# Designs tried in a protein design chat: VH-VL binders against b1x536. Part 1

All scores and structures are predictions.

Target 1, 201 residues: b1x536
Amino acid sequence: MSASLSQLVHQLSARFNNQQQAFDNPPLYAHIVVNCRPLVHLLPGSLLIEQSYAMDPLKPYRIRVLRAQTRDEKLIIFSYSLSDEQKYWGSVYEPERMLKIEEKDLQAIEGCNYIVRKKNSNFIGEVEPGCRCLVDRKGVTTYIVSKFELTNKGEMRTLDRGHNPVTHEQLWGSLGGVFEFNRTTDFSKEIPYDWIEEWKK
Structure headers, positions and changes below count from the first letter of each chain, unless a header shows other numbers; antibody chains are not in Kabat numbers.
F, E and O stand for the ipSAE by ESMFold2-Fast, ESMFold2 and OpenDDE, each averaged over both directions (binder to target, target to binder). V2 = 0.75 x the mean of E and O + 0.25 x the DockQ between their complexes.
[cut] stands for letters that were removed.

## First folded at step 1 (VH-VL)

Design n02 (framework fv_sonavibart)
Fold by ESMFold2-Fast, scan of step 1:
Structure n02 (fold): chain C 201 residues (1-201), chain A 123 residues (1-123), chain B 103 residues (1-103)
Amino acid sequence: as target 1 above (201 residues)
Amino acid sequence: QVQLQQSGPGLVKPSQTLSLTCAISGDSVSSNSAAWNWIRQSPSRGLEWLGRTYYRSKWYNDYAESVKSRITINPDTSKNQFSLQLNSVTPEDTAVYYCAREGSYEWDAFDIWGQGTMVTVSS
Amino acid sequence: DIQMTQSPSSLSASVGDRVTITCRTSQSISSYLNWYQQKPGKAPKLLIYAASSLQSGVPSRFSGSGSGTDFTLTISSLQPEDFATYYCQQSYTFGQGTKVEIK
């Protein structure tokens, strides 16, 4: 539904951090910043996402382009890698550099799309089935099991686990539980009116 | 080993406030991975979720649209419990009321339930 | 809200029977479906979570399957203690229930 797509993109368009969780539980939770900002020059629903340690915010440990769309009456966030990721590190803080990202720079990551559903006023997303969302972590290849929940109160919760592609044994993941983020900056005002009009069709 | 125990009145008059309490043992009401829910069951409406309270960096509440204007769900960390207050009750609010834990984040499931409280709204 | 329809609304079965209960959703929910058992005068009890995962302490004769919009709860060999009403649930919405009665 178009209204749900608009709501999802507005709720994603923010800077989040888990400062409170990290400071309360430093042995279990690293202090992480997640920036998810509209790529206003690309197709509707396009967002640059950077995930960084708070102590080193300009060098993300993960950078992706996301594109939220409705397909077959499902709410889906498509995942893309950048052909030159380091070229765009920290660009979420620099709009002039961020807006130089072009469609040709995007490579679809098969198996890493999120299927999203609305749960009351919240959104819950999970990586698509098939164990195909591969990531190399500390020299070991794993497939990701990933979930997020966005609330209408500016919260985001995430759970990520990595599994052995052959044995399916969990090799890494959230030992302390879910990461709990709070919105600190709102980027939703940057969402173009043209996107909102497109989503009403 | 986690258990929920309910208490509250069984008979309430129309227009009054219904008040129920759910005591938690074996878990903390301020657990970062849990949410604490009220669900009711009646012959006419079946199982109906009413709302929840949960702690992250601060306390939050979510309420079903059908009761949002009349409902308050509050935690009490000192007593390790949470309560339901439903204002301006009508006979339509006659139901068995359950408290329930929505467990770890990976479950959208109500894994622990209170014993239930039959509430009758009549004069 | 996503609508949930259980079928059948009730069924009669004998001990030892294979029982199948279906839950259909008005839109796709991937694997976010849970199953509960409720006996008269008692709270619902979680049987299956995430469509196919058996809750700890639940007998292995219970199983869940399905994804998207079509989900099934199966009891491979019905026991006397299994006569109850079964509910599916996703998000904050419950199905209307399927009553399993003695034939």
Scores: ipSAE 0.006, ipTM 0.537, lowest interface PAE 11.7, mean pLDDT 86

Design n03 (framework fv_sonavibart)
Fold by ESMFold2-Fast, scan of step 1:
Structure n03 (fold): chain C 201 residues (1-201), chain A 126 residues (1-126), chain B 103 residues (1-103)
Amino acid sequence: as target 1 above (201 residues)
Amino acid sequence: QVQLQQSGPGLVKPSQTLSLTCAISGDSVSSNSAAWNWIRQSPSRGLEWLGRTYYRSKWYNDYAESVKSRITINPDTSKNQFSLQLNSVTPEDTAVYYCARGTYDYGDYPDAFDIWGQGTMVTVSS
Amino acid sequence: DIQMTQSPSSLSASVGDRVTITCRTSQSISSYLNWYQQKPGKAPKLLIYAASSLQSGVPSRFSGSGSGTDFTLTISSLQPEDFATYYCQQSYTFGQGTKVEIK
């Protein structure tokens, strides 16, 4: 599965923007920037992801570390929180600050891992079942329903919704359907050769 | 009750453009939960997916690598249909051509091709 | 690029027999595999989706099972109208087909 894992990490390693969708449909879609960049000093498949409103790109509304791996012949993206998230806000734009992130700063977020399937050159990921991916948003705890598709043409489609854990009422997220992103910067060239070699083992 | 009805020529000469149309009833070509596919079948290659068009805030197309340089799939919202144009045809393009609906639960991939057109036999010969 | 292999390429069976057709994939696809029936001169018809879900209107003698790389379509009691070629499909790739002939 090393070839599929490598392809997944290459397709994730980018800056994505939904500018066209947001400008065409301003009442339904916020203008979002997603940066997903290799943490080359950590274990293979480690990526820093920042999700920000385009008007405030250095203050992400969500920051995580992702780690793409093969487990039991399945592609899985493990999700980690940072112990001091605000310290690393905007660091995806500043490699020297990203390199200060250490393994000890990462806390696994049980329930928030993505299970990924490959279809031809595209990847589809869904957060694991169980309504256990809990996220605090503006002081309110929600569980996330999250899905993504990556294409080899630099496109990413996502669906992120937050639900009340007790009532299951949708409290935030897309009202008009999937968000549609296009790659604006390619970070895949930063993927270390030693990661690719390790994945072949 | 969704139905797909195909129309187009049965005989095309080498180097010409093949044009087929698929009319949709019972669903919208701009449905956010469907994609509209062209699939062909020949004795030598079996069932072969050619491409799709679908609407998710804007129109998207995906094409098989084998035909990507020659193929265009276009929706027509006003007529509730979609078409296939395949340029520079050769005898290798001789096949039965089907249009088909792919249904999705996110990801814009077909979970299944659940509705098919009746098929159009296309022969490419002089 | 996921390769798929159907076996057998053809089989002959009697009315009332249990028929099994297999599809193997070169990579794990979880349960994202569908089965189709095609009768001579007609378009393929969806029988099973997501490996084991029976499409509405399809007789209960058809069933699907499997996950990962190994999948099976079963016809529990073959009927004359089941003469057909059967195809598996995942993503945009179809298997080569299995022809079922009634003895």
Scores: ipSAE 0.000, ipTM 0.459, lowest interface PAE 13.9, mean pLDDT 84

Design n04 (framework fv_sonavibart)
Fold by ESMFold2-Fast, scan of step 1:
Structure n04 (fold): chain C 201 residues (1-201), chain A 124 residues (1-124), chain B 103 residues (1-103)
Amino acid sequence: as target 1 above (201 residues)
Amino acid sequence: QVQLQQSGPGLVKPSQTLSLTCAISGDSVSSNSAAWNWIRQSPSRGLEWLGRTYYRSKWYNDYAESVKSRITINPDTSKNQFSLQLNSVTPEDTAVYYCARDSEWGYLDAFDIWGQGTMVTVSS
Amino acid sequence: DIQMTQSPSSLSASVGDRVTITCRTSQSISSYLNWYQQKPGKAPKLLIYAASSLQSGVPSRFSGSGSGTDFTLTISSLQPEDFATYYCQQSYTFGQGTKVEIK
């Protein structure tokens, strides 16, 4: 009964942007593009995620490999860094380059995995507790507190906060500042049939 | 500090539309850190969530599958309130109806502020 | 979607007693479980969120524990105002309730 894992990966496999939110509230919300695309040549549930400013889409401010799996009755999205991130910048737009990513290029980021629950037709995820998901932002090291919600209507909402690793004070982000994304391109049709077959077992 | 005050009819005939309102004080219905819910309670179904409305650059609604085809939840920013309309009611809709706030969108679903409740009877 | 079962459905206790109420889920929900208290004729009141976090203004005699599929609400020393029905909740689904009655 892995139908929930398949649904999660299908809902993640898209290009999202917050264009409407950014244009309605330009002082409060940057115009962001999030690309999450299947790495069809790797283990089932593997996705390349690039997050970039819409005005500079080939230069992501964050690039990761994600792998969605079921572990101990829980849906988990494992997070991996790339050994050479710049080599793969913008590759989400170029499948030939994206598909050059190999298992040996991936390094697990302990503390940055998402624990996901299914809420009716939606998925709610949060980075694992422990204050160990370290992210550099504007030259300052912070740990991230991150939440997301995915809907079956092509919507994604995110909330990210960065905290000082020593003092735990919030250095960036806001509880009131949720980002509102809408799917603009569907990558779910790229999900291999063999992944879907394996998830049914 | 934040309070929810409900109003609406206590008696509705089968096939009619149930209409309830929830007035908000101490917060804004368009607050982008809150969601506004309707929950009902009956002996047969217990506590049952019906749906919510919330503002995040635009208005959103989520509805429970069991009532989705006949429910509408609408905000009214000028009166700082939100309403429930439930069409084609049957005796199975007899319940105490509550409005409630959750202040964390989609994460905890913790209902931290509740209205006083409205007993609605659908007479046969 | 996820089934929730509270136990017991009711219990009798005296002032000063330690009371424990259990909530079990059909699928792991990590720590995404909340507890509520409801007195007759009143709306439910949030006591505990995220399995173990005490809501502001709630007495410290209330505590929550558990993760995954098994969760417990504990009242360390029952007071007269604590006779009520208690509900667990996750993701828009509520348990059936546990009624705490006076002996």
Scores: ipSAE 0.005, ipTM 0.480, lowest interface PAE 12.5, mean pLDDT 85

Design n05 (framework fv_sonavibart)
Fold by ESMFold2-Fast, scan of step 1:
Structure n05 (fold): chain C 201 residues (1-201), chain A 126 residues (1-126), chain B 103 residues (1-103)
Amino acid sequence: as target 1 above (201 residues)
Amino acid sequence: QVQLQQSGPGLVKPSQTLSLTCAISGDSVSSNSAAWNWIRQSPSRGLEWLGRTYYRSKWYNDYAESVKSRITINPDTSKNQFSLQLNSVTPEDTAVYYCAREYYGSGEFPDAFDIWGQGTMVTVSS
Amino acid sequence: DIQMTQSPSSLSASVGDRVTITCRTSQSISSYLNWYQQKPGKAPKLLIYAASSLQSGVPSRFSGSGSGTDFTLTISSLQPEDFATYYCQQSYTFGQGTKVEIK
């Protein structure tokens, strides 16, 4: 199990983009950059994730802290918001600023955790059931349906949708299908040896 | 509506290459909602997944670790089919081989094999 | 890798009987478990997906339940055409099968 947790965190620790997909089908797929980088000073499995449009990479439309853990022999990625999100915008590109994030800055987001399963050498995660992962977009409250697949070949596929809590109508998100990301920078080498040793216990 | 039709030889000699094809009707091999799989069945190992091919914005292949060094799965968009090539066969590769469609839903449906080919019995003589 | 165990490995039943087959996993898989029926000489047929969802065209006497590590396939009133081998599957791993035979 510790080997699976280590593999998951290594596969997540990267900068991804969907440049080829966006180039091929620009009306259906925006060009997105996803940065997921180890917060080496926090508890094992802690990652800063920033999602941004490639045209404006320093102003993410979403910023979160993730923490991958094993609980009851399940792989779970816990989701946290930052108390001052704008203070840390673009910090994934600036390690000195990113490493100032402290535990006290994190607030758990109930309902937005990912349940992860290993499928051969790939990992498949989806947001926990209950339609409780709420996001306000443009003055409208929606619940998120989110799924990802990670491969050991540097690929990531995602599906993100927002639904009306009452009618369940899709209000935003993927209309053309799954987003196809490729790793462009490897942050897995930043994973501390002490995290790996703790996961063996 | 969707059907998978298999073809290929039933007898292969040890050390040779096993080659099978699966023709698709009622769906496209390039469908972005599907993945195309090979699964075999033997008395000793039961049902065993071998690998898959699928198209999103480009072609992807995934293979089981046990056969990864010997296996190739290739799509053919012009003929709307996909194939299995398994190199250096041994008597342990004797099995019924199936092609199967895996439905790749949008979060409401799990990954399941909803359409299967008729199966091809492959015997590897000692 | 997740180990899967079906029980029983075989059972004998009569038409009209309630039949229950169990699949246990070594690790929790939430509801990502599928059930298949296979008759001699034929390919497996999908019966249940996502632990409890009935595949279109499958008779309502088939049902699935469970989550986590314990899953059950139930046939409420066994019919002659239901004598077959049943398999559970998660990810790319299949259970060893349960053979349902005439008593």
Scores: ipSAE 0.006, ipTM 0.494, lowest interface PAE 11.7, mean pLDDT 85

Design n06 (framework fv_sonavibart)
Fold by ESMFold2-Fast, scan of step 1:
Structure n06 (fold): chain C 201 residues (1-201), chain A 126 residues (1-126), chain B 103 residues (1-103)
Amino acid sequence: as target 1 above (201 residues)
Amino acid sequence: QVQLQQSGPGLVKPSQTLSLTCAISGDSVSSNSAAWNWIRQSPSRGLEWLGRTYYRSKWYNDYAESVKSRITINPDTSKNQFSLQLNSVTPEDTAVYYCARVPYDSSEYLGAFDIWGQGTMVTVSS
Amino acid sequence: DIQMTQSPSSLSASVGDRVTITCRTSQSISSYLNWYQQKPGKAPKLLIYAASSLQSGVPSRFSGSGSGTDFTLTISSLQPEDFATYYCQQSYTFGQGTKVEIK
């Protein structure tokens, strides 16, 4: 388990983009950059994630703190919001700003945790059941259904859909299918050795 | 090429306000891809970071705890510069003051100060 | 604040020597460590960022290594222009400096 947790965090710790997919299919796929970078000063497994349009990488449309842990012998990625999100926009490009994030700035987002399993050298994560992961997009509240798959070759596939909390009708999401990302920068070397040692305990 | 040019007084009397400016060329002070810093150096304390200003969706400032009650760092978009004001100076504020940039793609630089001003020697004496 | 200890505080070396300077941190900082060179009367100059990445325009004789709490700056073959003071930096904290003097 500790080996799997370490592998998961290493594979998440990267900058990803879907440039090839977006260029091949412009009507179906926006060009997206995902930065997921270790918050080395916080509890082990803490990552800052920013999702941005490639043309505007310093203004993420979503910013979160993730924390990968084992609980009840399962791999779980806990999701947290930041109390002042705009203060930390683009901080994945400036580590000194990431180091300003404190535990007290984190607010757990009930219903938005990922349950992760390892299968055939890949990690597959799905947001927890219950339709409780709420997100606002342009004044409309939806619950999200989210899945990801990570490979040991630097690939990430994601599928995000937003549903009406009352009717369950899909209101937004991937029309063309999964987004296909490739790692362009490796942040896994920033993972502290003491996180790895702690995970062995 | 990006360059930083400093200006300000070399001699300040105790209890007065120290005021320095850093003029930027080759980049914008309101660029959301940089943070603009003040750092000082003295024989007794070495290199000491004082604070920074940066624009993302709005202006932000961060200050070192040791000077937080006395320091103000302000950008000036029209003149493409940023300033340092340090109130109630004492002889302990005697130092060489530098302005410096941290670039946005610090994924490579990891908070590195890649461009520095020439430095201003400030003496606090009667 | 994270405590940083740089060693040695000074060293004497000859042109052609291999010089090693170390920086230790009181807690893990991953690779978030940078190295600077400062000559008398001048501002510091960035040499190495992210523990091991060489800044553009810096000679290849300079290299950095380490992660976590232990970091090293190496000059493989000291040149006359390399006599200077060297600083490590993490976040908003600088080491106390290592002065490299002519033997």
Scores: ipSAE 0.006, ipTM 0.596, lowest interface PAE 9.7, mean pLDDT 87

Design n07 (framework fv_sonavibart)
Fold by ESMFold2-Fast, scan of step 1:
Structure n07 (fold): chain C 201 residues (1-201), chain A 125 residues (1-125), chain B 103 residues (1-103)
Amino acid sequence: as target 1 above (201 residues)
Amino acid sequence: QVQLQQSGPGLVKPSQTLSLTCAISGDSVSSNSAAWNWIRQSPSRGLEWLGRTYYRSKWYNDYAESVKSRITINPDTSKNQFSLQLNSVTPEDTAVYYCARDEYSSGWDDAFDIWGQGTMVTVSS
Amino acid sequence: DIQMTQSPSSLSASVGDRVTITCRTSQSISSYLNWYQQKPGKAPKLLIYAASSLQSGVPSRFSGSGSGTDFTLTISSLQPEDFATYYCQQSYTFGQGTKVEIK
């Protein structure tokens, strides 16, 4: 059903920050901005996501393209890297630059897709099983455990942890629990009304 | 050893407000990794989740759509407890009411690992 | 809304029997399913979380399996204390229950 996919994409399409949480709980939570903006010129469900420290919002520590789709009756968010990431840093703030991203720039990241389920009006996603979502951090390879929850009130909760691929020891990630984000800008108005329905598979 | 102890009246008249309390020992109501739920059970509807309250840098509440307009779940950090208030009750609200904890150690699958003893609530004149 | 259907609604068994209870969901939920045991007059007790993980303190004769839309709870050798009603749950939705009765 395309209605749940459309709801997911609309709820993802926002600028989020955890300002309240970070101010209430130093040093446990960094002040982070997450921008997730529709790439309406690409296949339906495509979003540019930039994650950055609030002190340096134009230099994301992570930039990806996400693609939300229904596949085999499941809601899945596919993860893609950009072949020239630095060229597109901060482009989420500049639609003309963002809209220059092409399908050929996208490289699928196997093992890093999110499986999403609907929980009442909320969406809960977590990275696919198998400990295969590999990320290099400071020259050390880790696998990610990543979870999120989106509400229809503009809230997002996330948990990201990196683990040693051999020992499974947690090497980085949240010390104080989940990150608590609130929507500050709504990008869902940029989504064409027929975008999801036409290309749902 | 975490325990939940319930208290409140077992008989409520139609149109009045049902009020129940759940006292927590062995954990904090403001625990960053826990959420505090109310669940009821009746022969006609089975087990039915009503809502939860939890602390993650601020307090959150989630409520089931079927009761959202009538329900309030409130934490009390000074007494380490949380309460249920259900307004405008009808005979259909007759049920055993349970408080329960879900803990994030199970991930996002919301396993209810600790339950109160239950309170039988009858809504009749 | 995801619908949860348990099968059977009730079954009769003897001590030592292998008992299998199934839970079917209307949509795929990966492994996000929990199982509970409830005895008359008591609160439900968590047995299994994340489809196959045994809760601390629960006997090893209980096991869970499945993913997607089809899940099973198995009791490998039924004991007298296992006569109870069993419920599956995902998110905030519970199955209707399966009553395990003495034969």
Scores: ipSAE 0.007, ipTM 0.555, lowest interface PAE 10.5, mean pLDDT 85

Design n08 (framework fv_sonavibart)
Fold by ESMFold2-Fast, scan of step 1:
Structure n08 (fold): chain C 201 residues (1-201), chain A 122 residues (1-122), chain B 103 residues (1-103)
Amino acid sequence: as target 1 above (201 residues)
Amino acid sequence: QVQLQQSGPGLVKPSQTLSLTCAISGDSVSSNSAAWNWIRQSPSRGLEWLGRTYYRSKWYNDYAESVKSRITINPDTSKNQFSLQLNSVTPEDTAVYYCARGDYEFGAFDIWGQGTMVTVSS
Amino acid sequence: DIQMTQSPSSLSASVGDRVTITCRTSQSISSYLNWYQQKPGKAPKLLIYAASSLQSGVPSRFSGSGSGTDFTLTISSLQPEDFATYYCQQSYTFGQGTKVEIK
């Protein structure tokens, strides 16, 4: 499992964009940048993730801390919010600001964790069941249904949908289907060797 | 070209407030891709970061623990500059003071002011 | 705070020599380390960022390597204008410096 955890964190540690998809389908897909970068000073598997429109890369519409680990022989990515998230906007581009994030700044978001399975060299993650991953979008509270697939060729596919917490009706998401991302920058070289060794225990 | 130009006193008496200004050209003090820093250098302490100010939807400040109780760094968007106020100075505050821009990607200080030699003596 | 140790504190070398300066950190910082050159009476100048990336306008004889806790700055063929003190930096912490004196 430690080998799978290491592979997952390496495949996540990158800057991704959907430039090709957005340029081929302008009205259906926004041009999005996803930065997922190791927080080397925190517990093993800790990553800062920022999701931004390519035109405003320093103003993420979503910022979280992720922590990949094994629980009961399963791969899980735990989701955390930051207590003052705007303080850290764009910090994936500024390691010195990223290194200021402390454990006390993290608040677990129960319901927004991903359960991950390995299929050959790919990883498939789905947000945990329970309809509890709440997001406010344009003044409307929805719960997220989210799925991702990572390949060993630097590809990531995502599907995000927002649902009414009461009626379960889909209110937003995926006009044209899955988003198709490609790795443009590799942050996996930043993963500390001591994380790999701890995962073998 | 981005340039930083410093101004302020060369001699300050003990217990007084040190005040320095850094004027920015070629970039905006409210640029959300930069942080604006004060760094000093003395023979006894070497290069010592004092603090920074930066804009990321609102203004933030970070200060070194050693000076946190005495230091204020303020941006001035109308003049495109930022300043350092260091209260209750002692001879230990004698140093060359630099302003510097922090690079948005790697926390590197890519642009520096010319430096201001500050002597604290009676 | 992450502690930085530079070695050596000083060295003397001849024009054309290969010079190596090292920086060690008390905790792993991956590649989040920058190198500076400071000439007498001048502000520090950024040479290398992110451990190995050469800053625009810096001569190619300068290179950086390393990750985690061990980092190296190399000058492949020392020139007279390379007389200076060199500093590593990560976050808001600087190393104590290495003085290079050209003979």
Scores: ipSAE 0.006, ipTM 0.539, lowest interface PAE 11.7, mean pLDDT 86

Design n09 (framework fv_sonavibart)
Fold by ESMFold2-Fast, scan of step 1:
Structure n09 (fold): chain C 201 residues (1-201), chain A 127 residues (1-127), chain B 103 residues (1-103)
Amino acid sequence: as target 1 above (201 residues)
Amino acid sequence: QVQLQQSGPGLVKPSQTLSLTCAISGDSVSSNSAAWNWIRQSPSRGLEWLGRTYYRSEWYNDYAESVKSRITINPDTSKNQFSLQLNSVTPEDTAVYYCARELYDILTGEYDAFDIWGQGTMVTVSS
Amino acid sequence: DIQMTQSPSSLSASVGDRVTITCRTSQDISSYLNWYQQKPGKAPKLLIYAASSLQSGVPSRFSGSGSGTDFTLTISSLQPEDFATYYCQQSYTFGQGTKVEIK
């Protein structure tokens, strides 16, 4: 299991973009950059994730902290919000700012954790069951369906959709299908030796 | 409807290479919602998955650990088919070989199941 | 690897009987389990996917249930064409099969 956790964190630790998909299908897909970078000073598996439009990479539309762990023989990525998100916007490009994030800044987002399976060379993750990953959008509460696939060749595919909590009708999200990302920068070299040692226990 | 049609030799001598092909109708071997699998069946080992090939932004292959050193699965987009090559065969490789489609787009809600199968090819490894 | 165990290995039944076959996994697989029917000389045929979803064209007398490590395939009112071997499958591992025989 520790080998799978290490592999997952290495495959997540990158800058991804969907440039080819966006240019091929501009009406359906925005050009997005996803940065997922180790928070080396926090508990093992902690990553800062920023999702931004490629035209405005220093102002993410979503910023979170993720923590990949093994719990009860299962791979789980725990999701956390930051108490002051704007303070850390673009910090994924500036390690000194990123490393100012403290444990006390993290608020667990119950219902929004990813359950991850390893399927041969790929990792498949989806938010935990129960339709409890809630987000308010323009005065309307939705629950999020979020899935991802990571490959060992630097590809990531994602699907995010928001649903009505009562009717389960899709209210927003991917209508054109999955987003197709490719790794452009490798942050896995920043993973501390201490994390790898911890994961062997 | 989607159909898979298999072809290849029924008798192979020990130490030789087994080669089988699976022709696809009604779907594309390059479909990004499918993976193309080889599965064999013998009385002693039951149903045994051997490997798969599939297309995303590039071609991927996965192989069962037991055959990984001897197996190659290749797509052919011009003929809309995929093949199996298994090197250095032994009598233990005697089995019925099936090709099968796996619906492999878990992100869109597609299930990971072998929904379409070829007719099977009986392969005997004997001198 | 995740081990799959089916029970029973074989059973004898009559037309009209309710047949239950179980599949147990060594690890929690959520609902990612499929069921297949195989008749002699034929390829396996998908019956149930995602533990409980009936494949298009499969008669409603077939049903699947379960999650985690314990799964069940049920055939209500067995028909003559249902005498076959049934397999569960998760990822790339198959159960050993359950043979449903006449009488």
Scores: ipSAE 0.014, ipTM 0.498, lowest interface PAE 8.5, mean pLDDT 86

